# Miniprotein binders against q53ft3, part 146

Target 1, 195 residues: q53ft3
Amino acid sequence: MFGCLVAGRLVQTAAQQVAEDKFVFDLPDYESINHVVVFMLGTIPFPEGMGGSVYFSYPDSNGMPVWQLLGFVTNGKPSAIFKISGLKSGEGSQHPFGAMNIVRTPSVAQIGISVELLDSMAQQTPVGNAAVSSVDSFTQFTQKMLDNFYNFASSFAVSQAQMTPSPSEMFIPANVVLKWYENFQRRLAQNPLFW
Key: E = the ipSAE of ESMFold2; O = the ipSAE of OpenDDE; V2 = 0.75 times the mean of E and O plus 0.25 times the DockQ between their complexes.

## First folded at step 16 (miniprotein)

Design pw1 (at its last look DockQ between E and O 0.71; V2 from the best seeds 0.00; counts 0 for: pae E 1.54 > 1.5)
Fold by OpenDDE base, look of step 16:
Structure pw1 (fold): chain B 195 residues (1-195), chain A 97 residues (1-97)
Amino acid sequence: as target 1 above (195 residues)
Amino acid sequence: SDREELIILAKSAAILLRKALDMARKGNTERAKYLIEKAIEYLRRIEKLATTPEEEEIVEQAIEAAQEALQLLEQGKPDEVEEILREAIRLLRELYQ
C-alpha cells in the first residue's frame, strides 16, 4: 500500500503492517536523513473517506520513541515530502502507534502511517515545517539544477579560435545549450510537472 | 481484474473494521457503527466478485459478523464487539492471503 523513499537509498515498498490500519517503515541512520518521501504504491487506495496520517518516530535521549505527526497522504495527494532533520529535538505528540515494542537501535527511526478518517485528519496538526511544499521545492530544485548545469557548461565555453583540434570529441555550440535552457525554463514555468 | 478488485475491497473492509474496533473501544459507538456499515458495503461488493464457494462462505460469515457487531452496538454492548470484529477481520484476511 505504501512506499518510503530516502534520497540515496533504496526505495522501501514493504512496510511492516502492524495492524490493518497501521504501517511502519524503519529508517536506519536517520540522523543523516533530511527528507523522506512517503507515497502510495497505487495498488490499494484508501477506503472512501479515509487517508493516511504520517508520523515520524525517533529515539529520545533515553531511547524512548518520540512520535510526531508529519502530515498526510490521501488518494488525492498520494505522495508527500517531509523534512525530518529538524525534528530531532521536538516534543512528542499523541500518536496511534501505542507502546509498540519495536526493538529500536538508537540509530533507527520510523515512519508510521495510520489510516484515518479524513475528517479526523483535518483536526490534527502536523509539526511545523515538516511538510515540504512538493511543487515549490521541486521547482526550486529544478531551477537550481538548471542554473548549475548552465553555469558549469558555460565555464567551458571557448571561441572557435581557441578550440584545439580533437577529432575524437564532439562539440556542442553554446547557443544550443542556451536554447535548451530557455525552453526548459519556459516549460517548467508553465507546468512544473510537465515531464 | 476481478480478483485484484476483490483483494482491494477485502483489505479496505478490514481497515474499516479495525477502525471500528478502535472506535468501539473508545466508546465512540456512532462512529464505530458508521465504519461497520461502510465495511458491509465493501463486503457486499466482494460478495458479487466471489467466484468460489469458499470465498462466498467467507464473505457471508464476515457480513454476519459485521451485522452482529452493529446489533451489539445498538444494544449498548461495545465490549462484546471486539471479538466479533476480530473474527470478521480474520475472515477477510483469508481472501487476500
Scores: ipSAE 0.403, ipTM 0.761, lowest interface PAE 1.3, mean pLDDT 86
Fold by ESMFold2, look of step 16:
Structure pw1 (fold): chain B 195 residues (1-195), chain A 97 residues (1-97)
Amino acid sequence: as target 1 above (195 residues)
Amino acid sequence: SDREELIILAKSAAILLRKALDMARKGNTERAKYLIEKAIEYLRRIEKLATTPEEEEIVEQAIEAAQEALQLLEQGKPDEVEEILREAIRLLRELYQ
């Protein structure tokens, strides 16, 4: 249902589902992470009248999780970029994950997504500065996202000599991905908000 | 395909019923009833897509459980709905697992 992307890392598409309406992604080496993208894969939409509240969790000085509301994703806004660099020493907020037995190591942060009624989400207040609010931050994150997408797609590239025949599958030539990447980079340099 | 749509609807109904269970536990009876009503709408759509007797029986039982939970909430008996909603959620998992 959801994906999670950190600049310079491979995308995560297999969340730990801790309840029918709650999903978690692990973020190892979280102290090096400044931004995270949460997005809907497009396979399962939110039910009518619902959306997703997105939380960031890190271990406190005692190794206990501290959860903070970052913001939201919805069917109408299916992706969002969140800044987390300033949150790793902040106070926790009210959150829906507190009673669950979520497996975690002390050095791993988490992104949690809880499916909520839209009017409940309207009553929630994200922590300050979590959402990307400047063109420079957006441009930097978008460049990192493009690098990650290219690295991900390229990790499946094989030479013609290495291909195993798979007649029931469709394929995209690798240079199409490169052309898309180069064109997107050029357009971002000219107009960071062209999308 | 119809099978893919059935799975999507079953997962959506399970989300709605899980949230309804949480609302009932918190004493928010009106929100719980609303969520169960929405889940029943999804279950009726699943019923139209079911193609095997097994699927038809599962969705029929899930609808009956959801309707019973809704009736108990309307009668002011929220303490009696948790296991009924858990049963409905369990039935839905059989449709998409």
Scores: ipSAE 0.615, ipTM 0.862, lowest interface PAE 1.5, mean pLDDT 80
ESMFold2 (binder alone), look of step 16: mean pLDDT 89; pTM 0.904

Design pw2 (at its last look DockQ between E and O 0.62; V2 from the best seeds 0.70)
Fold by OpenDDE base, look of step 16:
Structure pw2 (fold): chain B 195 residues (1-195), chain A 97 residues (1-97)
Amino acid sequence: as target 1 above (195 residues)
Amino acid sequence: SDREALIILAKWAAILLRKALDMARKGNTERAKYLIEKAIEYLRRIEKLATTPEEEEIVEQAIEAAQEALQLLEQGKPDEVEEILREAIRLLRELYQ
């Protein structure tokens, strides 16, 4: 139903369901995270009249979770990018997941999605400057990530003549990486949420 | 896959019923009814995807429960729907938990 993406990390597609209407992703080493992408997997959309309120939680000085509303995902906006780096020192205003038994560690933050009626969501006020952009931004983010990886990998490219024998290492032909890149871009262009 | 679809649909149906329960508690009968009706639509889709007798039975029972809740709301008995809706939600959980 939901996915969570942090740059440089594996995509998460299996949220922990902590209630009928509440889903949670764990974000280890959250202090290194600047942005998080939350998105619908695209299999089955929200029921009509519903969307998801997206929350971020981090432990306070007492180790208790501080929850902040980042923004929303809906059928009309099935993905969103949130900046969380500036929130890590903020004050929490809500505790929608507080009653849930969620295992927490000091270095792990959480993204919570609460499925709500759209009219109820309209009454909620996200923290300022958390929401970066809509679906188009997600595509741009993903493209940037792909480009970054390709550039990184390509920087290590050497010709066979330039190779130093290293029997303990595995080598991947550059054309394989390129092919992967091209295929991924094609899929992304067809459906930004193909995963 | 059909199985994945079934699970997702079941989750959505459960959410709808949960919201319906909340609306019923608040005395918003019309909204509760609407949500239950939507849940039934999802349940019907699940019914088509069910592959085991157990799944079929669960879905059938959930539909019956949802319909009963709807009838009670129509009769002006919102206080009586909570238990029924909870049961329907419980049944749906068996499909995805």
Scores: ipSAE 0.761, ipTM 0.911, lowest interface PAE 0.5, mean pLDDT 87
Fold by ESMFold2, look of step 16:
Structure pw2 (fold): chain B 195 residues (1-195), chain A 97 residues (1-97)
Amino acid sequence: as target 1 above (195 residues)
Amino acid sequence: SDREALIILAKWAAILLRKALDMARKGNTERAKYLIEKAIEYLRRIEKLATTPEEEEIVEQAIEAAQEALQLLEQGKPDEVEEILREAIRLLRELYQ
């Protein structure tokens, strides 16, 4: 349903579901993370009239979670980039993750997604500096995300000599990934907001 | 895959029913009915993807529970839907947990 990506790390696509409508991703070593991407995995979108409120949680000096609303993902905006580096010492906000207020290790934060009705989301106010608002930061973050995807996909590449027949599996030639990567890089350099 | 689609649809249906329960608790009967009707549409799609007799039976029971809750709301009995919606949600968890 949801993905979470940090530059230089493997994409996470297996959120921990903590309630019917609440999903979390762990962010180990969160102090080294400046941006996170939250996105829909895409084949079956939110039901009509619904979307996701995205939260960031970090442990305070006593290990108690501090939750902050970052923003939203919706069918109309299925991917969002959030800056979290400025939030690691901020004050908490109203949040729906009461069951996740357990003490955690000092180096692990969480991204929480709460599925909500859109009109409920309209009543929520994100922390003011979480959304990426600079094209330079957006371009740099998006380039790192693109590099991560390419490196991830290419790490699974095999030559035809290494391939074992598997008629029930589908395969994508490595050249398709490379072509996509090169085209996306070029388009991003021309217009950082084309996507 | 069909398995991934079934799981995602089951999660969406459970969420729709949870929100319907929340609306019924708040007295917003019309919104609760709409959300239950939407959940039933998702349950019908799950029915087409189910591959085992156990999955088929679970989704059939979830549809029956959702339809009963809808009938109670149409009869002006929103206070009586909570246990029935919780049962439908529990059944859907069996499909994706």
Scores: ipSAE 0.682, ipTM 0.878, lowest interface PAE 1.1, mean pLDDT 80
ESMFold2 (binder alone), look of step 16: mean pLDDT 88; pTM 0.888

Design pw3 (at its last fold request DockQ between E and O 0.42; V2 from the best seeds 0.66)
Fold by ESMFold2, look of step 16:
Structure pw3 (fold): chain B 195 residues (1-195), chain A 97 residues (1-97)
Amino acid sequence: as target 1 above (195 residues)
Amino acid sequence: SDREELIMLAKWAAILLRKALDMARKGNTERAKYLIEKAIEYLRRIEKLATTPEEEEIVEQAIEAAQEALQLLEQGKPDEVEEILREAIRLLRELYQ
């Protein structure tokens, strides 16, 4: 349903579901993180009239969570980048993650996503200027995902001199993957919402 | 895949039913009924994707529970829907856990 990306780290796609409508990602070593990208995963969008409120939680000096509303993801804004570097000493905001025992390590923060009715979200006020342009965030996220996939797939490339014949196994020439990557990237640059 | 789609639909349906329960508790029965009707739409899509007798039984029971809750709300009995909706939500969790 959701993904979370921090520059220089692997994409997290397996949120901890702490309630039907609440999902969390752990952010270890959060003090080194300046931005996070939150995005929708999968082929089924939010139900009509719903969206996701995105929160940042860090442990205070006593290990107690301090939650802050970063902003939103919706069907109209399915990914967003949030700046969190200035929030690690901020005041908490009103939040739907009650006394859950979900933060236990002093150096681990969390991103929380609460699925809510859009009417309820309209009455919520995010902290400061945490949100970055949603169009730019979607493009940045998609570029990162494209780069990650290409680098991963290409790391398995072998030359014909290194291949062992395997007639039951299908192979894709590496240049086909490169052509697809270049074409997709070109189309994304022309229209980030072409898909 | 059909399995991944079934799981996502089950999670969304459970969320819709949770929000319907919240609306019923607040006395907003029209909104609660709307959310239950949307959940049933998701449940019928799950029904088309179910591949095992266990999955088919679970989704059938969840549909029946959601329809019973809808009927109770239409009868002006919002206090009686909480246990029924919680059962439907529990059934849906079995599909995605």
Scores: ipSAE 0.694, ipTM 0.883, lowest interface PAE 1.0, mean pLDDT 81
Fold by OpenDDE base, fold request of step 18:
Parts: structure tokens; C-alpha cells; sequence
Structure pw3 (fold): chain B 195 residues (1-195), chain A 97 residues (1-97)
């Protein structure tokens, strides 16, 4: 029904079902994890009017579980990426998983999914900055890539007076690169998926 | 596959019934009814996918339980719904466990 993915690790497709409507994945060595992907499995979507609330649980300094609402998965958003690396300083939130008799090793965190009515989900407030929008991530990556390229290319810029004749080489004016960069940024801002 | 679909439907039906139970406990009768009705829709789909007499019997019993729960809610007896819904959920677990 649900899957959990950490980069560099095997995908988890078998959650521990702790209740009919609640599922848990273990995340060993969680301190090395930056992002977690949670997604629906199978061909049958959520029932109409329902979705999944996604929680993260880690042990505090006393070994007690701290639960935080990361965000949601729905039929409209059947997969989500969550950043968990910066959540250790957060306060615990209300969660539906109760006192789970899970023998927690200090190095193991958990992802919990609770199936909820959409109306109920709308009343919940995820922790800030945990949910990574795919669009935002793409835009950020693209922007970083563009900046990297521009910086790289511009580092080779020389004035005409500084040029050493090289008849076998072709040269591109720096202004052409700049114009391309500006145009691309404009298009990206208008539609991140223009390509 | 049909088998995979049956299992998934059974899981969803169980979730719906569990949520209905929670809503009934909270006194949200209308939401409970809605959820049970949805569960029945899933149960009817399972019924079509059932290939063994055992599966057919389980689904039939679950449908009957769900319908009884609806009737009780209509009668204003939410306290009597919990046991019936638990039984229906138990039955459904036999399909996917």
C-alpha cells in the first residue's frame, strides 16, 4: 500500500501495519539520512475524501520518541519527498501512533503513515521546511546548475586585449552566454517545466 | 492481478471501516455512514473478484455487518456499531493476512 525510499538504500514496500489505518517503516542509521520519499503502491488510490498523514519519529536525548508531522500524500500527490536531516531540534507534535511497543534502538527512526480524512488533514500543520516540493526542488536544482555553469564559463572570460591568438579555436562572446542565461531564467520563472 | 487487487481492496475496506468506527465513537454519525457506504462499495468489488467459497463467505458476512452498522447508525445507536465493525474488519483481515 505504501513505500518508503532512502537514497542509496533498498526500497521498502512492506510497512509494519500497526493498525488497519496506520503503517510504519523503520529507518536504520537515520542520522545519515537527508531525505525520505514516501509513496503509494498499487493501482488502487485512496478512497475518495481520504489521504495519508506522514510522520517522522526519532529518539530524543532520553530515548523517548519525538513525532513530527512531515506532510501528506494524497491521490493528487501520491508521492512526496521530505527532508528529515534538520528536524532534530523540533518540538514533538500530536500523533496517532500512541505508545508504540517498538523496541527502539537509538539509531533507528520511523516513518509513520496514518490514513485520514482530507478534512481532518487540513487541520494539521506540518513542521516547517520538511516537505520538499518536487517543483521547488527542480527549480532549485536548475538554478544551481545555471549558476554553476555561468560561474564556470565566466571564469574563462578575457578581454580582446588579453586574448592570445589561437586560429584553430573558436571563441564565444561572453555576452552571448549572459543573454542565454537571462533568457533561460526568464523562461524557468514563467514555467519550471517549459522544456 | 485480480488477487493483488482483491487484497488491496480488502485493506482499503478495512481502513474505511476503522475510520467509520472512530467517527461513530466521536459522535460523527454522518461521516461514519459515509465511510461505511464507501466500504460497502469496495466490498462489492471484492465480491466480484472472489474465487473461493471461503472468500465469498467472508465478503458476504462483511457486507452484512457493514449494512447492519448503517442501520444502527440510522436508528441513532452508535454505541452498538463498534462491535459489528470490529467483526467486519476481522473478516477482512482474513483476506489479506
Amino acid sequence: as target 1 above (195 residues)
Amino acid sequence: SDREELIMLAKWAAILLRKALDMARKGNTERAKYLIEKAIEYLRRIEKLATTPEEEEIVEQAIEAAQEALQLLEQGKPDEVEEILREAIRLLRELYQ
Scores: ipSAE 0.784, ipTM 0.920, lowest interface PAE 0.5, mean pLDDT 89
ESMFold2 (binder alone), look of step 16: mean pLDDT 89; pTM 0.899
OpenDDE base, look of step 16: ipSAE 0.741; ipTM 0.904
ESMFold2, look of step 17: ipSAE 0.647; ipTM 0.861
ESMFold2 (binder alone), look of step 17: mean pLDDT 89; pTM 0.898
OpenDDE base, look of step 17: ipSAE 0.763; ipTM 0.911
ESMFold2, fold request of step 18: ipSAE 0.652, 0.694, 0.676; ipTM 0.866, 0.888, 0.874
ESMFold2 (binder alone), fold request of step 18: mean pLDDT 88, 88, 89; pTM 0.894, 0.896, 0.899
OpenDDE base, fold request of step 18: ipSAE 0.782, 0.782; ipTM 0.920, 0.919
ESMFold2, look of step 19: ipSAE 0.650; ipTM 0.860
ESMFold2 (binder alone), look of step 19: mean pLDDT 88; pTM 0.897
OpenDDE base, look of step 19: ipSAE 0.744; ipTM 0.906
OpenDDE base, second read of step 20: ipSAE 0.739; ipTM 0.905
ESMFold2, fold request of step 21: ipSAE 0.663, 0.656, 0.685; ipTM 0.869, 0.869, 0.878
ESMFold2 (binder alone), fold request of step 21: mean pLDDT 88, 88, 88; pTM 0.895, 0.898, 0.897
OpenDDE base, fold request of step 21: ipSAE 0.784, 0.783, 0.782; ipTM 0.921, 0.919, 0.920

Design pw4 (at its last look DockQ between E and O 0.47; V2 from the best seeds 0.63)
Fold by ESMFold2, look of step 16:
Structure pw4 (fold): chain B 195 residues (1-195), chain A 97 residues (1-97)
Amino acid sequence: as target 1 above (195 residues)
Amino acid sequence: SDREELIFLAKWAAILLRKALDMARKGNTERAKYLIEKAIEYLRRIEKLATTPEEEEIVEQAIEAAQEALQLLEQGKPDEVEEILREAIRLLRELYQ
């Protein structure tokens, strides 16, 4: 029903369903994650009058999980980007996951999605600076990932005169990376969600 | 696929019935009835997609349970509604587990 995406990782589409209306994704190595994308898997949208409240939980370092409301996904906003870097332990909100026996792995954070009535969601206040706005923000997030990859890969570029012979190493011509970057950029401008 | 759609519909119907149970527990009978009616709408779509006699029997029993829950809410019998809604949810779980 839901997907969860972190830049540089495989998309997760198989949430742990912990109740009829509650779903959980594990986020291992959560300290390296700045943003997560939560989105509806397509075929059948939320029932009329319902949506999803999205929560984040740090690992149980003190034995009491803290779930923080990040924001929402709805039929009108079926994909949303949430910032999880900078959240503080102990700054939680009222949350629906407290009565459930959710299996947790040490050093693994979690994203929780609770399906709720829209009028119930209207009474909830996300933690500050967690929600990132519209498709334009998703495009900016994607562009930043693209730029970061290109800059990183380009930082290893060497001319043939600078190379040390090593028959066990494999090389990619630098222009291949540039061509890929230019093509990706063009396609992103045409359709921000093509990938 | 029709099978994937059936599973999604069953999960959504179970959620609707769970929310209806929550509303009935709070004494919000009209909201509970609305949610059960929406769930029945989903169940009838599942009925059209069912391809085995077992699936057909499960969805028919779930519809009957949901309809009985509506009648019990109209009669003001919330204890009996809770058990019937839990049965309908259990039946739906058989479709997607």
Scores: ipSAE 0.642, ipTM 0.860, lowest interface PAE 1.2, mean pLDDT 79
Fold by OpenDDE base, look of step 19:
Structure pw4 (fold): chain B 195 residues (1-195), chain A 97 residues (1-97)
Amino acid sequence: as target 1 above (195 residues)
Amino acid sequence: SDREELIFLAKWAAILLRKALDMARKGNTERAKYLIEKAIEYLRRIEKLATTPEEEEIVEQAIEAAQEALQLLEQGKPDEVEEILREAIRLLRELYQ
């Protein structure tokens, strides 16, 4: 349902589902990460009146996770880019993941997506420094990430004849990835801040 | 694929039911009802996509549970809804785990 991408890293499309409405991506070596993109895979949209609150978690000085609200993804904004480099020294905020027993590894941060009602999301305030301030920087980063994702995804492209049955795995046709890439490129070109 | 769609629908239905449960706990009965109704819509779609007797049975049971929850809310019994919704969610998990 969701994807997570860090520039220069492999795209993640398999979130750990920690609750019915909560999904988590692990980000190893998070200290080297400046930006992260969270996006919907585009299979089935959010139910009407729902979206996703995107959180970032890093360990505090005590090794406890500190969660901060980065922003949102919705049907209208199915992808978002967040700057996380400046959050590493921030204070935690109210978050929906605190009651969950999420296994934490040192140096591993997490992106959490909580599926929420839109009206509830409207009451939430993202951390201010998570927003990408420069349109140019945003565009460059997004393009780099898109290219990385496309290259990564394409490297796993196999014909149906080459596929090994794996009932537990989901497969995305290469043409879908390409179409998504092209559509995203188009939207980015039209409005770098369309999300 | 139909299988992929089924899995995603099941996940979304489970989310809707979980939110309904939360709303019911908060005393927001109308919102809970709405969410359950939406979940039922998704469940009906899953029903059409089910290819195995096991899937059909799971979906049927989930629909029944959701409907029962809805009825209980209509009857002003939100305290009785939680267990039923949890069961429905459990059933749905069997579709995508």
Scores: ipSAE 0.741, ipTM 0.904, lowest interface PAE 0.5, mean pLDDT 86
ESMFold2 (binder alone), look of step 16: mean pLDDT 88; pTM 0.897
OpenDDE base, look of step 16: ipSAE 0.739; ipTM 0.903
ESMFold2, look of step 19: ipSAE 0.631; ipTM 0.858
ESMFold2 (binder alone), look of step 19: mean pLDDT 88; pTM 0.894

Design pw5 (at its last fold request DockQ between E and O 0.61; V2 from the best seeds 0.71)
Fold by OpenDDE base, look of step 17:
Structure pw5 (fold): chain B 195 residues (1-195), chain A 97 residues (1-97)
Amino acid sequence: as target 1 above (195 residues)
Amino acid sequence: SDREELIILAKWAAILLRKALDMARKGNTERAKYLIEMAIEYLREIEKLATTPEEEEIVEQAIEAAQEALQLLEQGKPDEVEEILREAIRLLRELYQ
């Protein structure tokens, strides 16, 4: 139902369901994370009049969870980007996740999604610095993903002189990948939501 | 797949019924009724996707429970709805757990 994405990491598509209406993702090494993307999976939308409140939880100096409301995902906004790097100094807010006895490793944070009525969500106030202007953060996120892909792909690049005959393998010229990358960057710069 | 769709619908139906229970406890009978009605719509879709007799029976029982809860709310008996809704949610969990 929900996905969570951190730049440079594998996408998470399997949230832990801690209640009928509550889902949690673990974020290892959270101190290195600047942005998190939360999005709906699949083609089945929220029921009418419902959405998701997105929370971030990190351990304080005593190992106790500090929860903060980041923002929302809805049928009208099925994905959102949140900046979490600056939240370490924030005060905890009221949250619906209760005292989760999660054996917390000090380096693991959590993203929590609580499915709520839209009218109830409207009464909630996200922490001010979490809602990134969607476009700039998305562009940066996408750029990092692209760079990661390019670096990965280029690590396998060999010259023709270095190629060993492997009839069972297909090869893509590196210049094709580069052209694709440049074109993608151009499109992204023009319209971050071009896809 | 149809199975994945069934699971997702069952989760949504369970969420709706849970919210209905919360609304009933708060005395918001009209909202509770609305949420139950919506859950029944999801249950009917699940019924179409059910492939085993066990799934069919679970969905049928959940529909009956939801309908009973709705009737009780219409009769002004919100206190009697909680147990029935919990049972319906339990039934739905069998579809996706």
Scores: ipSAE 0.787, ipTM 0.923, lowest interface PAE 0.5, mean pLDDT 86
Fold by ESMFold2, fold request of step 18:
Structure pw5 (fold): chain B 195 residues (1-195), chain A 97 residues (1-97)
Amino acid sequence: as target 1 above (195 residues)
Amino acid sequence: SDREELIILAKWAAILLRKALDMARKGNTERAKYLIEMAIEYLREIEKLATTPEEEEIVEQAIEAAQEALQLLEQGKPDEVEEILREAIRLLRELYQ
């Protein structure tokens, strides 16, 4: 139903479901994370009149969770980028996760998604500056993702002289990846929201 | 796949029924009925995807429970829907867990 993505990490698509309407992703090494993307998976959207409230939780010095409302995902905005670097300790947002028995380890943060009626969500106030609203920040995130992928894929490149014949396997030439990368960068510079 | 779609629909239906229960508890009977009607639409789609007799039986029982809850709300008996809706939610959990 939901995905969670951090730059430089594998996408998470298997949330821990802690209630009918509550879903959680673990974020290990959370202090190194600046932004997180939360998005809808699959072809079946929220039911009419519903959406998701997105929360961030980090352990305090005692290992107790502190939950903060980051913002929302809806059928009209099915993917959202949230800045989590610089969030301050303090009394958290009102949140629906307090009674849940959530599996977590100390020193691991979490993203929580609570499915709610849209009119209930309209009464909630996210913590300041959590939602990313600028195209420049999104573009920078996207460029770092592209660079990381290209550098990783290139590290496995082999010349034809190095290739072991394997007729049961499919291969792609490395220049296809480079052409895709260059085209994607050009399109991103022309229209950062094209994808 | 059809199995993945069935699971997602079951989760959405369970959520709709949970929210309907919450609305009934708050006295918002018309909203509760609307959410139950929507959940039944999802249950009918699940019925098309069910492939085992166990899945078919679970969906049938969930539809019957949701329809009974809807009838009770129309009769002005919101205090009688809680157990019925909770059973329907439990049945749907068997489909997606």
Scores: ipSAE 0.703, ipTM 0.889, lowest interface PAE 1.0, mean pLDDT 80
ESMFold2, look of step 16: ipSAE 0.700; ipTM 0.888
ESMFold2 (binder alone), look of step 16: mean pLDDT 89; pTM 0.897
OpenDDE base, look of step 16: ipSAE 0.770; ipTM 0.919
ESMFold2, look of step 17: ipSAE 0.678; ipTM 0.875
ESMFold2 (binder alone), look of step 17: mean pLDDT 89; pTM 0.898
ESMFold2, fold request of step 18: ipSAE 0.689, 0.702; ipTM 0.880, 0.884
ESMFold2 (binder alone), fold request of step 18: mean pLDDT 88, 88, 89; pTM 0.895, 0.894, 0.897
OpenDDE base, fold request of step 18: ipSAE 0.764, 0.768, 0.776; ipTM 0.913, 0.914, 0.916

